# VH-VL binders against Transcription elongation factor GreA (greA): the designs that were tried, part 2

Target 1, 156 residues: Transcription elongation factor GreA (greA), of Dehalococcoides mccartyi (q3z8e7)
Amino acid sequence: MVEKIPMTASGYKKLEDELSTLKVKRIDVIEEMRLAAMDKDMRENAPYHAAKEQRGQIEGRIKEIEHELKYADVSEYTDTNTSKVNMGSTVKLRDPKNGECCTYTLVSPKEIEPLKGKISASSPIGKAVFNRNKGEQIEIEVPSGTLQYIIEDISF

## First folded at step 8 (VH-VL; from x1 with heavy chain G104H)

Design y4
Fold by ESMFold2, look of step 12:
Structure y4 (fold): chain C 156 residues (1-156), chain A 119 residues (1-119), chain B 112 residues (1-112)
Amino acid sequence: as target 1 above (156 residues)
Amino acid sequence: QVQLVESGGGVVRPGRSLRLSCAASGFTFSNYAINWVRQAPGKGLEWVAIIWYDGSKTYYRDSVKGRFTISRDDSKNTLYLQMNSLRTEDTAVYYCAREWRIFHAFDIWGLGTTVTVSS
Amino acid sequence: DIVMTQSPLSLSVTPGEPASISCRSSQSLLYSNGYNYLYWYLQKPGHSPQLLIYLGSYRASGVPDRFSGSGSGTEYTLKISRVEAEDVGVYYCMQGLQTPYTFGQGTKLEIK
């Protein structure tokens, strides 16, 4: 069973736009390869090899995006209006032992920066808070032990 | 400004005691575990001890276990290392470093305090 | 104790050229929560260590994008795409999976 990839409607749209751009660029690179291959007078076919390498990069990225779009789980809720923690949500977690808080935002993979509070839905924190309500107690497993938090607030 | 400042280093004879302090400012001290890391002259980094964010657990490297005690006073934002029965191999610069609870990163280090144990 | 082994132990690099430092652990640093508990620190001459890379691949705040970390499990790599004079110092990998936390031996980077 293939796991679904959580994303927002805006995230899905961005991937669609990137895919469209890459498909156009692919057409251009394939033509560059065709033209380079027609120049058989060259003893070094550097233009052909450069275009071939670029095509490989484009094809690889296209495959990645097509996989992500195929298995995307687009949340019903947007970044600005959620009833539960979802992609784009900012969660404030309170440690019930000392009352101190920390804040995390669920972001796309390329925006991940854990020490700035930007985490993925598949991270330990993301998995613990995803689809949860304000007021719920969660647990996060780390090598040093199990950490307990209460979802204090959910926002954008 | 987020910072850690060590103090209490000095020169002592083997078998004596010394207490290091690490003063924290600019962040919520009780959210972080704090570590002591040392570096002997011309040598690499060596982890010494950790105390958890809530003070509930402490761990030590084997060579200092039973001789060193790490503690924290959250009301003073201060970490301590009580070093008893000091040996010449304890000679080092001692750093305190804060550790993130989930990510375990040591993102802020002090400037270090020098401990010299010699006869 | 998890043994951390760095290679090379020293590097001499022409400014503008790439550098690569390897770190191997005696057991996997990948925890069941999905994180690799592997860190890279730089100690510049006369200074305390500073965090460069955490959890195997994330850059700490203020670290230039010419630094990158990769790897998983027992093998990790720190790369500098274009070495600059300010990169001089000793680089340490560390595991933060279990106590005692342990560092590699260090890799001294110098400019040719």
Scores: ipSAE 0.669, ipTM 0.838, lowest interface PAE 1.5, mean pLDDT 88
Fold by ESMFold2, look of step 11:
Structure y4 (fold): chain C 156 residues (1-156), chain A 119 residues (1-119), chain B 112 residues (1-112)
Amino acid sequence: as target 1 above (156 residues)
Amino acid sequence: QVQLVESGGGVVRPGRSLRLSCAASGFTFSNYAINWVRQAPGKGLEWVAIIWYDGSKTYYRDSVKGRFTISRDDSKNTLYLQMNSLRTEDTAVYYCAREWRIFHAFDIWGLGTTVTVSS
Amino acid sequence: DIVMTQSPLSLSVTPGEPASISCRSSQSLLYSNGYNYLYWYLQKPGHSPQLLIYLGSYRASGVPDRFSGSGSGTEYTLKISRVEAEDVGVYYCMQGLQTPYTFGQGTKLEIK
């Protein structure tokens, strides 16, 4: 099957960077396995078995990233032709109590970084803003209470 | 440069008072809740108090309730902890930490100020 | 109060080896909005705590990708895929679901 994986341009770049890093780490861990294998008793060679486990995790993540990059569809998240919040939108939320703003971008699951303002459509913020217009008031429920915001701007 | 700087720690006898300050810089102070967290010598972290981003809610751990008062002055970007009726078990390094709305993460901590209560 | 229980309380690890720290809460930290209100902090020797993982699984800014968090509900795990000398310190889990916020006892990580 061939299922396209929607993502933003920054998300694609992040996966590329992670892939590059993992390929370098793979080389290092293979060398660690080679050096550890100089111990005659492989069954009780803790450094070898630890490196082998690390390699397995690295190989699996590399394959996952390569698949995601191969089937990535970045264009679905850069459309600027709508007036409503959608995937790929960047929303500026204004707190009506103090006038301060915060900015969030709706991204695919692989790109989520909440403290950098990258959230999913299914997150508390995402659910509150999705399909809404500039100027609408929204509420976000968190354990500390209900937060109120106004959608100040929408961009794509 | 996002920063929190505590001050006002010192050595005091039991039953006395002390006021801690936490000065914020490099970020919009009014967007965050601020927490006090303490660490007794050789012990783990212990949450003390929180004041919400708009000052509308304050909460305290039971052992300090009625003795400690947290407050904020957003015009000075400063958080305060008034500590009355101090006890030896209040001896600790006191940290302030900012808390993100929605995510509740304490992503920035101060360097701490030491309070010693001894007789 | 929500009780947070860490295990182990200490670890001694050779460089390059993995490490795993578990944290168990006395009640679910999953809130109805879908977030797990669990956090991991590292306190390096002589320093204040620093955020590693928030909401159970997200890495804070500047935290190396060898750190990962997982779990939901009442059981959470911090993993370090390859321990390095700079990882030495005490690791704390914290719940941010309800006041009083509470920390685990801490896990001291040392290099063999």
Scores: ipSAE 0.646, ipTM 0.832, lowest interface PAE 1.5, mean pLDDT 88
Fold by ESMFold2 at other seeds, look of step 11:
Structure y4 (fold): chain C 156 residues (1-156), chain A 119 residues (1-119), chain B 112 residues (1-112)
Amino acid sequence: as target 1 above (156 residues)
Amino acid sequence: QVQLVESGGGVVRPGRSLRLSCAASGFTFSNYAINWVRQAPGKGLEWVAIIWYDGSKTYYRDSVKGRFTISRDDSKNTLYLQMNSLRTEDTAVYYCAREWRIFHAFDIWGLGTTVTVSS
Amino acid sequence: DIVMTQSPLSLSVTPGEPASISCRSSQSLLYSNGYNYLYWYLQKPGHSPQLLIYLGSYRASGVPDRFSGSGSGTEYTLKISRVEAEDVGVYYCMQGLQTPYTFGQGTKLEIK
């Protein structure tokens, strides 16, 4: 069976950056193993064994990242230049009463952190902004009342 | 550095007044509701009052209604609690706590200021 | 007013073992927007309260994943999968649905 792994464009970029870093580290660790192996007595070669363990950790993580990138479902997240709020969008919401702004990014369920501004499309905020344009007025119902905002800016 | 710092506590006799202050820094004060929460010695947490982000609504626990007034000065990033007609039952550590208006979480608390109402 | 009832009120746990605290509200804390307006705070000895869990199940920044919140409506649970020494203190649930906001009585967690 083929499983898809949902992620944002930001999450995808982070994995790409980690992969690049690990590939550089892999080169260094392979050289460390080679130098340690020049001792020629593998039974008491702690530096060689340590480097071999390090390499195993690096190779394992590389394989995980390559799998995640291969099966990543970011089709909703790849367009950063649309005029409407979509998955992966960061929206700036302006309170028309005082002009203050707050920002939210629409993310996959694994990345949700509401107090850090990372919300799902199905959250109250996400539902209010999804598929909307800059300049539209939205409302968010919370127990303390109805909050009114204007979509000030959309970035992708 | 996001923080809230309370001040103005002290020892007073019953019937007297105190004004507590809560100074905010490191965040946009006008985006948050602010709450006062108190804790009597050896007791649990007790919510006291809230003022909305724009100052348009204030609410109080029944035992302080009419005696305490919460207010905010957004130009100074400061919250106040005016406490009149103090009673021995008001003896507590008083905390201010910010509340994001969508999630209602008290994610930042001050260190507290102690109010003692006695002889 | 919404009454919040915690149980147990005290808990003594061997390090490394799980702990569970329940919180019951006198009315549903699930709002029509889909959020449960239920919060967990920890007050360590000599410190201000700190947010652990908000909206029933989301961990605050810096809270280890051995803490989890669950429940909906009128019944909520805080679980610690493996108690550590730094987890001692008093745990409070709070409802943030309506003023006056109300706390449970607190659950004091101690190490055996």
Scores: ipSAE 0.334, ipTM 0.694, lowest interface PAE 3.7, mean pLDDT 86
Fold by ESMFold2 at other seeds, look of step 8:
Structure y4 (fold): chain C 156 residues (1-156), chain A 119 residues (1-119), chain B 112 residues (1-112)
Amino acid sequence: as target 1 above (156 residues)
Amino acid sequence: QVQLVESGGGVVRPGRSLRLSCAASGFTFSNYAINWVRQAPGKGLEWVAIIWYDGSKTYYRDSVKGRFTISRDDSKNTLYLQMNSLRTEDTAVYYCAREWRIFHAFDIWGLGTTVTVSS
Amino acid sequence: DIVMTQSPLSLSVTPGEPASISCRSSQSLLYSNGYNYLYWYLQKPGHSPQLLIYLGSYRASGVPDRFSGSGSGTEYTLKISRVEAEDVGVYYCMQGLQTPYTFGQGTKLEIK
């Protein structure tokens, strides 16, 4: 019915940790609201209104995370049973011209950080390496031209 | 500890030459294209030239073509800009900037070196 | 050459309030590989430029989450959700699609 949200085990754990933190904060903010509401002059209760706004933000984020966790499709991969690049794989690419290497990890959309080597399967690098074996030559198209690499290593 | 350090700036008269250097450390120099970007006093940023990661391609802004030459020496981790026939309008702070392959981001910039061309 | 046009060119913001800077390109910066080759740099007073946003929307390392980039094709926006004193400087958009790479005119952000 509802489409699943692909993510790594690391991404799932990050959301779980954030959710736990937010639930603790929610309890604290509700208590702050209760204590502030003991002031009988509600016309000038700035602490109450500040806590109410913070609670609203916390509740919204909690609902968002609970949705993502409920529909998460966690991808965990091991190199013992896979010979090909897949979600969660870390690939080492060697430039055959100068022998220099760079490393990329295929991650879920929420974890993408290209300059840290975290890319999606649909990115130019991801499309080029997906379902490929160690030792294969790949090509990546960018505005400045076509780049050629050899898949040097695949790990999880 | 990724770093770019420019040097070779100075004050010269029009028609003279200067050679700028950009020393790289803390990263694999041969994996990156390097750019020169300049900024005239009180003005915005202006791209000057690029040399590709393998040295195979160089490009220049029109106003410096034929006068400026970008080069790299990967054995010394150093980029150069040879600036000939300098004009007063070349007066600027010159930055070198590292460019990622695929992403083209200039994530590391030097501190700049000042070139003043004055009669 | 791809012309990059920023607006506004000057922006005065009360601390804690949002700010928004627009950048338009004379042709699409979206390449067939799916990337938008659009970048945002901040030059703080007396400093060299530093990368804020790359490929239209990704934050560079160490950039606070109050900065966000959006847009595609020819229209791009940099947003600061709550301006702080350390955000003062000149903001530049740049296209990295084809040489000559080109910058916008810059947007000077000041605190009221």
Scores: ipSAE 0.698, ipTM 0.850, lowest interface PAE 1.2, mean pLDDT 88

Design y4
Fold by ESMFold2, look of step 9:
Structure y4 (fold): chain C 156 residues (1-156), chain A 119 residues (1-119), chain B 112 residues (1-112)
Amino acid sequence: as target 1 above (156 residues)
Amino acid sequence: QVQLVESGGGVVRPGRSLRLSCAASGFTFSNYAINWVRQAPGKGLEWVAIIWYDGSKTYYRDSVKGRFTISRDDSKNTLYLQMNSLRTEDTAVYYCAREWRIFHAFDIWGLGTTVTVSS
Amino acid sequence: DIVMTQSPLSLSVTPGEPASISCRSSQSLLYSNGYNYLYWYLQKPGHSPQLLIYLGSYRASGVPDRFSGSGSGTEYTLKISRVEAEDVGVYYCMQGLQTPYTFGQGTKLEIK
């Protein structure tokens, strides 16, 4: 069985829009390469090599998005469930040792920004909190040891 | 505003001591591990020591172990580095840097304080 | 101790052109939780270091999209798609998997 990629409906739409934009940009970069290749000295053709590198980046990102869209799982993750952590949930985690809290939101792959509290369901934090209720204790494994938290609050 | 500010640097002779401070503001200090990182003149970055978010663990690079002591006072939002038996090779700019518990990223660095150990 | 090896140690780049910096570790930095504990810092002249990339590939706040990090395990790359004058400085990779944390030697980026 193939692994599915959890995401919100808005995350899916954002990937579709990015894909469309990248396909247009690919056409532009291919034309830049064609124009630059008219210079006969390829060893000194910096515009050609810059465009070639940019094309490689665009092709790679297109393939990533096509994979993500093919295996996206939007129907199992909804922000209407208020009793358990799910896609789109914001969780407040309390450290039982000192009572301090940190906050994370489960987001689609394109929206991930861990230091801003935006994490995937497949991240260490995401796996620990997914499908859990307020009040549950969770563990997160990191190289420095095992961290324990209490789910203090869940919002959407 | 999230910031770290080091102080306590100066010029000292070998064998003497200095105590560096790192004052934190704008964030919950007790949620973060804090590191000291140093940079000798014209050289690269060198990790020195860490104290864990709850103070339960400290680690040091081998060359400073037994001479340097890292500590934190969460009631004052302040990190300290007590540097004893200073050597000329300890001459550097000393930075404090906060570390995220799960991500281990050093996302906020201080401005640095200069320690010069000279005969 | 985990040894971090950067290459090249210096770069001279024409503005608008790409740049690429490699970092190799003596041990895998991929932990069982799925994170690569690899970080990129930039130290601009006269400034303290600043975080660019964390966990191998995530951009820190305020870092332009022209910076990207990639790689896994023991080999990592920082790329700048179009170098600008403000990118001048020394780039360091760091492992945050285990203490002692260790940095690469640094890569000095200059405008030619």
Scores: ipSAE 0.676, ipTM 0.842, lowest interface PAE 1.3, mean pLDDT 88
Fold by ESMFold2 at other seeds, look of step 9:
Structure y4 (fold): chain C 156 residues (1-156), chain A 119 residues (1-119), chain B 112 residues (1-112)
Amino acid sequence: as target 1 above (156 residues)
Amino acid sequence: QVQLVESGGGVVRPGRSLRLSCAASGFTFSNYAINWVRQAPGKGLEWVAIIWYDGSKTYYRDSVKGRFTISRDDSKNTLYLQMNSLRTEDTAVYYCAREWRIFHAFDIWGLGTTVTVSS
Amino acid sequence: DIVMTQSPLSLSVTPGEPASISCRSSQSLLYSNGYNYLYWYLQKPGHSPQLLIYLGSYRASGVPDRFSGSGSGTEYTLKISRVEAEDVGVYYCMQGLQTPYTFGQGTKLEIK
């Protein structure tokens, strides 16, 4: 039972671009380690230990991206004015009590920024809107209670 | 230019009252819950009260319940804290902070207004 | 009430070195909707608090990449990969799961 990682085509490309950048940066950091290691006293070599930590962070991120790209399940953005919310959709939610709106885009896990409106399909908002139509009322569960919204628009 | 600006602080004797205001600008005030958070001199942050985005619910920390009243006037984009029966323990800088629905983050804080309660 | 406990309460850090601050809650901050209702704030000297990390791990707008948050449930960590002079101040964790919202005691970060 191999879990696939859903993402958009632009999300996939963003990961590819980050991977390329990290591979270049890895070369630079490995050279920094080599130059710092020329110091005779390695036990108190702060530049070496700093570069070693940086390399570890870069290697870890590369491994994560390679895993995500390997198991990616990519879909294209939906067309503007689609009938249902899907990956890559931008959904406009209206609060029926005051008429004010908020906008969210379903994105891949590495693109998530909730305060910028970028959420996953598995987030509270994402689960509430996924596969729903314009005009549907939805509910979002939060610790303080249940929030009600109407899907006012769906776009890409 | 999203901002919150508190006012109404001052020096008062125990048992007296003060009314704090928090003026909001640059965002849709009715979309956010607003909180009061205070900080006694040399101490940490202490949550005081919240009012929901629609004004339907208010909650208070136990030590101020029954003495403080939080309210909002969305037509003026203004939050209020009516502080009655003030005690020396209420001496603090009072901040207002907006809270996102769903995410509960306090991403914008005011500059604070100082309340001193001394006998 | 949910008790938030920070450790350490004070740090002296050489510029360029990492720092780590722990926050423990007396009960889980993971809600059934999948969010950890845990927040990190920085109060620089003479300023009001500012949001650094929300929902356990997301950086607020404008927060440098050297800040990261991790953890779930009852254990959370704020890391600064390379401390800079402008990072001086008091760091607070907060739970936003239930009222009364509660803060940790604060961790004062200083440059040595």
Scores: ipSAE 0.695, ipTM 0.846, lowest interface PAE 1.3, mean pLDDT 88

